# VH-VL binders against Protein TIC 22, chloroplastic (TIC22), part 3

Target 1, 202 residues: Protein TIC 22, chloroplastic (TIC22), of Pisum sativum (Garden pea) (Lathyrus oleraceus) (q9zst9)
Amino acid sequence: ATLTPNHVAKSLAGTSVYTVSNSDNEFVLMSDAEGAKSIGLLCFRQEDAEAFLAQVRSRKKEFRGGAKVVPITLDQVYMLKVEGIAFRFLPDPVQIKNALELRAANRGSFDGVPVFQSDLLVVKKKNKRYCPVYFSKEDLEYELSKVSRSSKGVGVSQHIMVGSFEDVLKKMELSEKSSGWEDLVFIPPGKKHSQHMQEVIA

## First folded at step 14 (VH-VL)

Design k63
Fold by ESMFold2, look of step 19:
Structure k63 (fold): chain C 202 residues (1-202), chain A 120 residues (1-120), chain B 107 residues (1-107)
Amino acid sequence: as target 1 above (202 residues)
Amino acid sequence: EVQLVQSGAEVKKPGESLKISCKGSGYSFTDYWLGWVRQMPGKGLDWIGIIYPGDSNTRYSPSFQGQVTMSVDKSITTAYLQWNSLKASDTAMYYCARQGWFFGDYFDYWGQGTLVTVSS
Amino acid sequence: DIQMTQSPSSLSASVGDRVTITCRASQGISSWLAWYQQKPEKAPKSLIYYASQRQSGVPSRFSGSGSGTDFTLTISSLQPEDFATYYCQQYNSYPYTFGQGTKLEIK
């Protein structure tokens, strides 16, 4: 049996993204680039959602007093996606820059939301393994400085792998229990993995 | 440094049993899957399967299910590939390799190989 | 099982040439694709993971690209030590199958 949607959602606990809601507390949808479908915009930075709100207010009279930026957690977003609602993420541009610097420059763009991993980091608690995947490269680098040699320069970055959050979710959905993918935990920006594990396990 | 050291070459007759070994060092042996790959003479690479030393959980390629057995002894950080009754068609090079996790779910470190020759 | 098909099965090239080797998956594998180099009587060595990321210590003349079903390995300026057999492997879903290999020989 593959991992349940509830399991995948639990791996996402604690990370918020930001969107715009109307006065009825419904998400403000936008047309995709082709104009064919309504898609919810989910920003990793609140500032980007505020910019979107300003744009919406300037274009649509009905939103001037009622529309607002609201947070939504990624586990809630995941469950809405399972139910068939379409979303587009707007990643943190700092993390896009980090991703481009790590991957060899084949093309000048990064598709999707970058996430970062090191094979030097695993958390063991109560005879269980938890393997962190970070939304922030800087947070991963901080943790690596505590476990790696700490004084030998370029070595930290050569232990960092980067890829697409969307690919990771897809792979988790294809993975069976006891595959090791059930041990994946996403670490929110601005948190240590030990702090996060205390919050989600307890 | 991660190292996988395999047992030496084997020359066997059809019908004999065989158990070859792969000893891991330089990493937490129980935290990574360890895989086996067959390469028949002059041919490409065949994925046999993987075993997780932490709980001995295994996954076999359908084409190898029931034909070989993977096992581990985690107290000596050693994995095994075993045949109960060898056939001439089992003649091949056998590699063990460590599988990382997530973006690293490929084989990042390989053993030197064990040549198994089965002939009358 | 996901079938991985490499082309060409063999090729000849000269030092300094730009060489491209392709790998096609029988179904979508996102970017879960690795490349390996194997020299005669030696174990394979990992070169590229996640379709485009170089393994530590791999020269910058090696690059990978592609997603979905079509992938390439490129050697931008072939060196004498690059003559070997190259394999792709998908790691999207088990079993993690290999391509049949591409033998790169000196012209």
Scores: ipSAE 0.751, ipTM 0.875, lowest interface PAE 1.0, mean pLDDT 86
Fold by OpenDDE, look of step 19:
Structure k63 (fold): chain C 202 residues (1-202), chain A 120 residues (1-120), chain B 107 residues (1-107)
Amino acid sequence: as target 1 above (202 residues)
Amino acid sequence: EVQLVQSGAEVKKPGESLKISCKGSGYSFTDYWLGWVRQMPGKGLDWIGIIYPGDSNTRYSPSFQGQVTMSVDKSITTAYLQWNSLKASDTAMYYCARQGWFFGDYFDYWGQGTLVTVSS
Amino acid sequence: DIQMTQSPSSLSASVGDRVTITCRASQGISSWLAWYQQKPEKAPKSLIYYASQRQSGVPSRFSGSGSGTDFTLTISSLQPEDFATYYCQQYNSYPYTFGQGTKLEIK
């Protein structure tokens, strides 16, 4: 059996993103490039959402008086996705840069929201494995500095893997039990690893 | 059904190069790590390393670092193990095996093995 | 590297016997241990993972136990098809090392 939506949602708990809502607290949706689908924009940075709000206000007069930036958690977003709403994530440019630096071979753009992980940060407790996945490379490096003598440098980088959040979610949805995908725990940016892991493991 | 099919037996001389293959099917090839294991004649299993087909990230055993090269061709869901210069001591059965995507998992499916014989 | 030591290296048993194979890790590996079965001229087959979880399709006569450094594979009632070599493997830390193997032969 594949992972349930509830399981995936649980793994996303605690991470907040930002979007723009109208006066009725509804998502402000954008048309896709083809004009066929409505897309909700989700920003990992509040400032990006604010920029989006400014654009919406400039282009659509009806939103000048009631539109606002609102936070929403990824688990909530994921549940909405299940209901058929299409969302697009706007990643932190800093993290895109970090991802590109780690993938020296890719001279191109990084597609999606970068997520980072390390085998050195895997937690094994009570015959269960918990694999933290970070939205911030800096957060991951901070944690690595606690477990490794090498806090920075080539040696630490060798233990860091980078992937796309969107791809990871897709893989989780398609994964079977005992595949390892059920062990993922997404760490909210800026949140202490120990605190979040305790909340998840407890 | 998950299957790993390896290339046929190889007979080589010392100094020759060799590339053996492992084709995966019945699962998402890019979502699972693929490992290589050596078994010398009459001996136990040696962990060589693992490769993630999704981005070709690799982890080598220190004993095999620089001795072999792992690679993948995602388009044909095939993994490769390569030697630039074979030694007699490389004579062994080589297995590919599937491992979970995330760090730290066991080999749940195995290829049938490729026998490599290196002799003068 | 974590060293895995199996005991015994070989043993002889009869059909119907209870067989126990042990694996010791040089350091703590929690429950991140797998057991494999290999028959002559065949590829290894996964039996146990997470120290005690049976792989799909593995008979109930196979069981795994242990945590930390000491692990055990037990065959409650040996069947003719169970004569093979068994390997333990830790996947707690790279490199994921194997035990030297235990050859189970017919008495």
Scores: ipSAE 0.018, ipTM 0.568, lowest interface PAE 6.7, mean pLDDT 88

## First folded at step 15 (VH-VL)

Design k64
Fold by ESMFold2, look of step 16:
Structure k64 (fold): chain C 202 residues (1-202), chain A 120 residues (1-120), chain B 107 residues (1-107)
Amino acid sequence: as target 1 above (202 residues)
Amino acid sequence: EVQLVQSGAEVKKPGESLKISCKGSGYSFTDYWLGWVRQMPGKGLDWIGIIYPGDSNTRYSPSFQGQVTMSVDKSITTAYLQWNSLKASDTAMYYCARQGWYFGDYFDYWGQGTLVTVSS
Amino acid sequence: DIQMTQSPSSLSASVGDRVTITCRASQGISNWLAWYQQKPEKAPKSLIYYASQRQSGVPSRFSGSGSGTDFTLTISSLQPEDFATYYCQQYNSYPYTFGQGTKLEIK
């Protein structure tokens, strides 16, 4: 049996993104390019959601007095996506830049929300294995500096893998129990991996 | 340093049994999947399957299911590939390889190979 | 099972040439693709993972690109030591199948 939606959602606990709500606390949705479907915008940075709010207020007078930026956790977002609500992520531009710097190619865009992993951070607790996946490259680099005195600088970047959050979710959904993918833990920006892993693994 | 050291070349006749080995060192043997790959003479790479030494869980390619058996002895950090009755078509080079995690779910370290020759 | 098809099956090139080999998946595999180099009588060696990421110690003349079903390995300026057979492998869904290989011969 493949991993359930609830199991995938648990791996996302603790990470917040930001969107705009109206005065009735309903998320502001936008039509897609064809006008057939409403899509919510989810920003990894609060500043980007504030910019979106300003645009909404400028274009639609009905939102000027009551619309606001609100946080929503990624586990809640995942469950809404399972229920058919469409969302699009706006990643942190710093993490996009970090992702492009790690790629083999010297140009192009990064498709999706970047996440970061190191093959030096495989941790076994309670007879389970964990390789934490980070939304922030800087947080991963900090943890790597604690593992080895020689892991700073260029040595640190040589051990960092980057890919898209969306690819990871899709592969988790394809994976079966006892595959190792059931133990994947996403580390929220600004949180230390040891504390977060203790909270979600326990 | 991660190393996978395989047992030596084997010359066998059809119908005989065989067990070849792959000893891992320089990493936590029970925390990574270990895979087996076949390369027939002059041919490409065939994914046989993977085994997780932590609990001996296995996944086989459908082409190899029931044809070979993977096992481990984690006390000596060693994986095995075993045939109960070899065929001439089993003549090939057999590699073991470590599978990493998530973005690294490919084979990041390889053994040197074990040549198995089956002829009458 | 996902079929991986490489093109060409073999090619010859001169030092300094730009070499391109392709790998096509029978269905979408996102970016879950690795490239390996195998020199004669040696075990394969990982070059590229996750479609475009260079493995540690791999020269910058090697690059990977593509996503979904169509992938490319490029050697920007061929060197004599690049004589080898190159394999792609998908790791989207088990079994993690390989392409049939591309033999690169240096003139």
Scores: ipSAE 0.771, ipTM 0.887, lowest interface PAE 0.8, mean pLDDT 86
Fold by OpenDDE, look of step 16:
Structure k64 (fold): chain C 202 residues (1-202), chain A 120 residues (1-120), chain B 107 residues (1-107)
Amino acid sequence: as target 1 above (202 residues)
Amino acid sequence: EVQLVQSGAEVKKPGESLKISCKGSGYSFTDYWLGWVRQMPGKGLDWIGIIYPGDSNTRYSPSFQGQVTMSVDKSITTAYLQWNSLKASDTAMYYCARQGWYFGDYFDYWGQGTLVTVSS
Amino acid sequence: DIQMTQSPSSLSASVGDRVTITCRASQGISNWLAWYQQKPEKAPKSLIYYASQRQSGVPSRFSGSGSGTDFTLTISSLQPEDFATYYCQQYNSYPYTFGQGTKLEIK
């Protein structure tokens, strides 16, 4: 059996993103590039959501008075996705830059929301594995500095892997129990590893 | 440095049993999946399966399910691949390889291989 | 099972040439694709993971691209030591299947 949506959602707990809602606390949806599908926009930065709000207000008069930026947690977002709502994430440009640097590819773009991991940060408690995945490279590097002599540089970077959040979610959905993918824990940006892990393990 | 050292070449007859080994060093043996890959003479790579030394959890390719058995001895950081009854068609090079985590769920380090020859 | 098809099965090239090898998956595998290099009578060596990430120590002339079903391994300027057989592998879904291989020979 594959991982349940609830299990996936649990792994996403604690991470907040921002979106725009109307006066009825409903998501403001935008049309995709093809105009065929309505998509909710989720921003990792509040300022990006504010910019989106401004656009919504300029384009749709009905939202000028009641639309607002609201925070929502990724686990909630995921459950809404499961219910059939399509979302597009707007990643933090800083993390895109970080991802591109690590990839060392002459690519000008990164598709999706970058997430970072290191084998060195896997934790075992009471015969349970916990594998942290970070939305912030800086947060990961900070934790690596505690277990390694160097906090930065080539020596540390070789232990950092980067991928897209979207790919990870899809992989989790396809993965079976005891595959290891159920052990992922997404670390919210700016949150200390120890603090978050304590909350997750508790 | 991560190293996987496999046992020496084997020459067997059909019907005989065989157990080949792969010893890991230079890393936490119980924290990484270990896989086995078959390469028949002059052919490509065949994914046999993977085992997690920490709890001996296994994943087999359907093509190899019931044909081979993967096991580990954590105390000596060694993984095993065994046959209860060899066939001529089992003649191949067998590689053990370490599998990383998630984005690294590929085989990042490989053993030198064990040649198994089965002939009457 | 996901089938991985490489093309071409073999090719000849000269030192300094740009070489491209293609790998196609029978279904979408996102970026869960790895490339390996194998020299005669040697174990495979990891080159690329997650479609485009170079393994540590791999020369910059090696690059991977693609997503979904179509992937490519590119050697920008072929070196003498690059003549080998190359394999792609998907690790999207079990079993983690390999392509049939591409043998790169000296022209």
Scores: ipSAE 0.832, ipTM 0.927, lowest interface PAE 0.7, mean pLDDT 92

## First folded at step 16 (VH-VL; from k64 with heavy chain Q99R)

Design k69
Fold by ESMFold2, look of step 16:
Structure k69 (fold): chain C 202 residues (1-202), chain A 120 residues (1-120), chain B 107 residues (1-107)
Amino acid sequence: as target 1 above (202 residues)
Amino acid sequence: EVQLVQSGAEVKKPGESLKISCKGSGYSFTDYWLGWVRQMPGKGLDWIGIIYPGDSNTRYSPSFQGQVTMSVDKSITTAYLQWNSLKASDTAMYYCARRGWYFGDYFDYWGQGTLVTVSS
Amino acid sequence: DIQMTQSPSSLSASVGDRVTITCRASQGISNWLAWYQQKPEKAPKSLIYYASQRQSGVPSRFSGSGSGTDFTLTISSLQPEDFATYYCQQYNSYPYTFGQGTKLEIK
């Protein structure tokens, strides 16, 4: 059998995104141009969610005193997606820039939320092997610098692969045990993999 | 320096058994899956399957299920591809290749190949 | 199984030409596609992974593009050493099937 939704959600533990809720703790949804679809906005940066809150308050009186920015974890978001709630991510623009630089692409053409990995970072915990997947290129670079002091940041970047968070989630949903995908762990921004894995894998 | 070194060419008759090998070095053999690929003379590449040396778990292409057996001896960092009864249609070049992780879940390093010739 | 169809099956080109090889999947494979180069009597060598990422040591004249079902490999300025057969491979779902190959002959 393929990996269960709860298993995929577990790989996402500890990573928060930010959205706007009303005073009843209901998500504030935005509509497309036709008003036919309502989509929740999930920001990887709190400051972007604060900007969204300001826009919401300026448009509607009912949100002026009651709306607020709230955190929500990605594992909770994943379970809501399984239940059919539609979301749109607003990625950290620094990580978008990092992704475009690794692809040697011009401005503005990276689809989805970037995530980063390195084949030089395969770690052992409890007799299992893990290749951590990062939301922050800088955090991955820090860990790689501890493995080798013979390379500069440019040499470190040659060992970094980048792709779409959404692609990884879809691939996990198609995967079974003994593929290696069952053990994938996402590393939150600002967290060291050893501490995160102790917290999650224990 | 990741290396995959395969056993030498084989000339066999139909009905004979055969076991060819692939020895990995320069990396942690149990950290990566290893796959096998067939290339018939003048033809393209056929994915045979993968094996995880850590527990010997396997995944075969449906067209090869029951036709060959993959195995591993992790104590000597060596993988094997084995036939119980060769057919003339098994004549091909056989490659072993290492599988990376996630975005690298393709074959990043290849052995030099083992030519297997089956004829009466 | 996901079928991978390459086009053309063969072509001839001159040094300096821009060459494009296409690969089409029978169903969506997101970006889970690799490209390989194989010279006569040698093992394949990986060129591109994840549809568009060059592997270390691969010259910048090689580029990959596409997503979903339609993918291309481009050689921007053909060199004599680029004579080879090129294969795509999907790695979205087992079995990780290859395309039939495209033989590139330098005139």
Scores: ipSAE 0.777, ipTM 0.884, lowest interface PAE 0.8, mean pLDDT 86
Fold by OpenDDE, look of step 17:
Structure k69 (fold): chain C 202 residues (1-202), chain A 120 residues (1-120), chain B 107 residues (1-107)
Amino acid sequence: as target 1 above (202 residues)
Amino acid sequence: EVQLVQSGAEVKKPGESLKISCKGSGYSFTDYWLGWVRQMPGKGLDWIGIIYPGDSNTRYSPSFQGQVTMSVDKSITTAYLQWNSLKASDTAMYYCARRGWYFGDYFDYWGQGTLVTVSS
Amino acid sequence: DIQMTQSPSSLSASVGDRVTITCRASQGISNWLAWYQQKPEKAPKSLIYYASQRQSGVPSRFSGSGSGTDFTLTISSLQPEDFATYYCQQYNSYPYTFGQGTKLEIK
């Protein structure tokens, strides 16, 4: 059996994203290129959501009086199954830059939301393995500095793997129990690893 | 340094049993998956399967399911691949390789290989 | 099972050449793709993982690109030690599968 949605959602607990809602607290949706589906935009930065709100207000008069930026947690978003609505994440451009620096390819763009992971930060407690995955490279590097003598630099980067959040989620959904993918814990940006892990393990 | 050292070459006849070994060192043996890959003479790489030494959980390729058995002895950080009854078609180089995690869920370190020759 | 098809099966090139090897998956595998190098009578060596990330110690002349179903390994300037057989491998879904290989020979 593959990982349950509840398990995946649990791994996402504690991370907030931002979206734009109307006066009725409904998601402000964009049309896809084909017009077949509605897209809900989720931003990892509040300022990006604010920018989106400004655009919405400028383009649609009906939203000038009631639209607002609202926070929502990733686990809640993940559990949202709204027919006809697809969600798209807008990543932190700083983390995009970080991801591109770590990536070997001379690509000018990174598809998806970057997440960072290192085997050096794996925690074992009570015969259970926990692998933290970070939305912030800086947060991961901070933690690495605690476990390794290697300070900031090229030497630390070799221990950092980067990928897209979207790929990780899909992989988790396809993975079976005891595959190791159940061990992932997403660390919210700016949150101390020890604190979050303690909350998750408790 | 991570090292995987495999047992020596084997010459067998059809119908015989065989168990080859792969010893890991330089890393936590029980914390990484270990896989096996077959390479027939002059051919490409065939994914056999993987085993997690920590709990002996296994995943086999359907093509190899029931044809071979993976096992480990954690006490000596050694993994095994075994046949109950060899066939001539089993003649190949067999590699063990460590599998990384997540984005690194590929074979990052390889053994030197064990040549298995099955002939009448 | 996901089928991995490499192209070409073999190619000849000279030192200094830019070389491109492609790998196509029978279905979408996101970025869960690795590249290996194998020299004669040697074990494979890991080059690229997650489609575009170099394994530690791999020269910068090696690069990986692509996502979904189409992937590319590029050697920007071929060196004498690069003549070998290259394999792609998907690790999106079990069973993990390899391409048939691309033999890079000296012209």
Scores: ipSAE 0.883, ipTM 0.940, lowest interface PAE 0.5, mean pLDDT 93

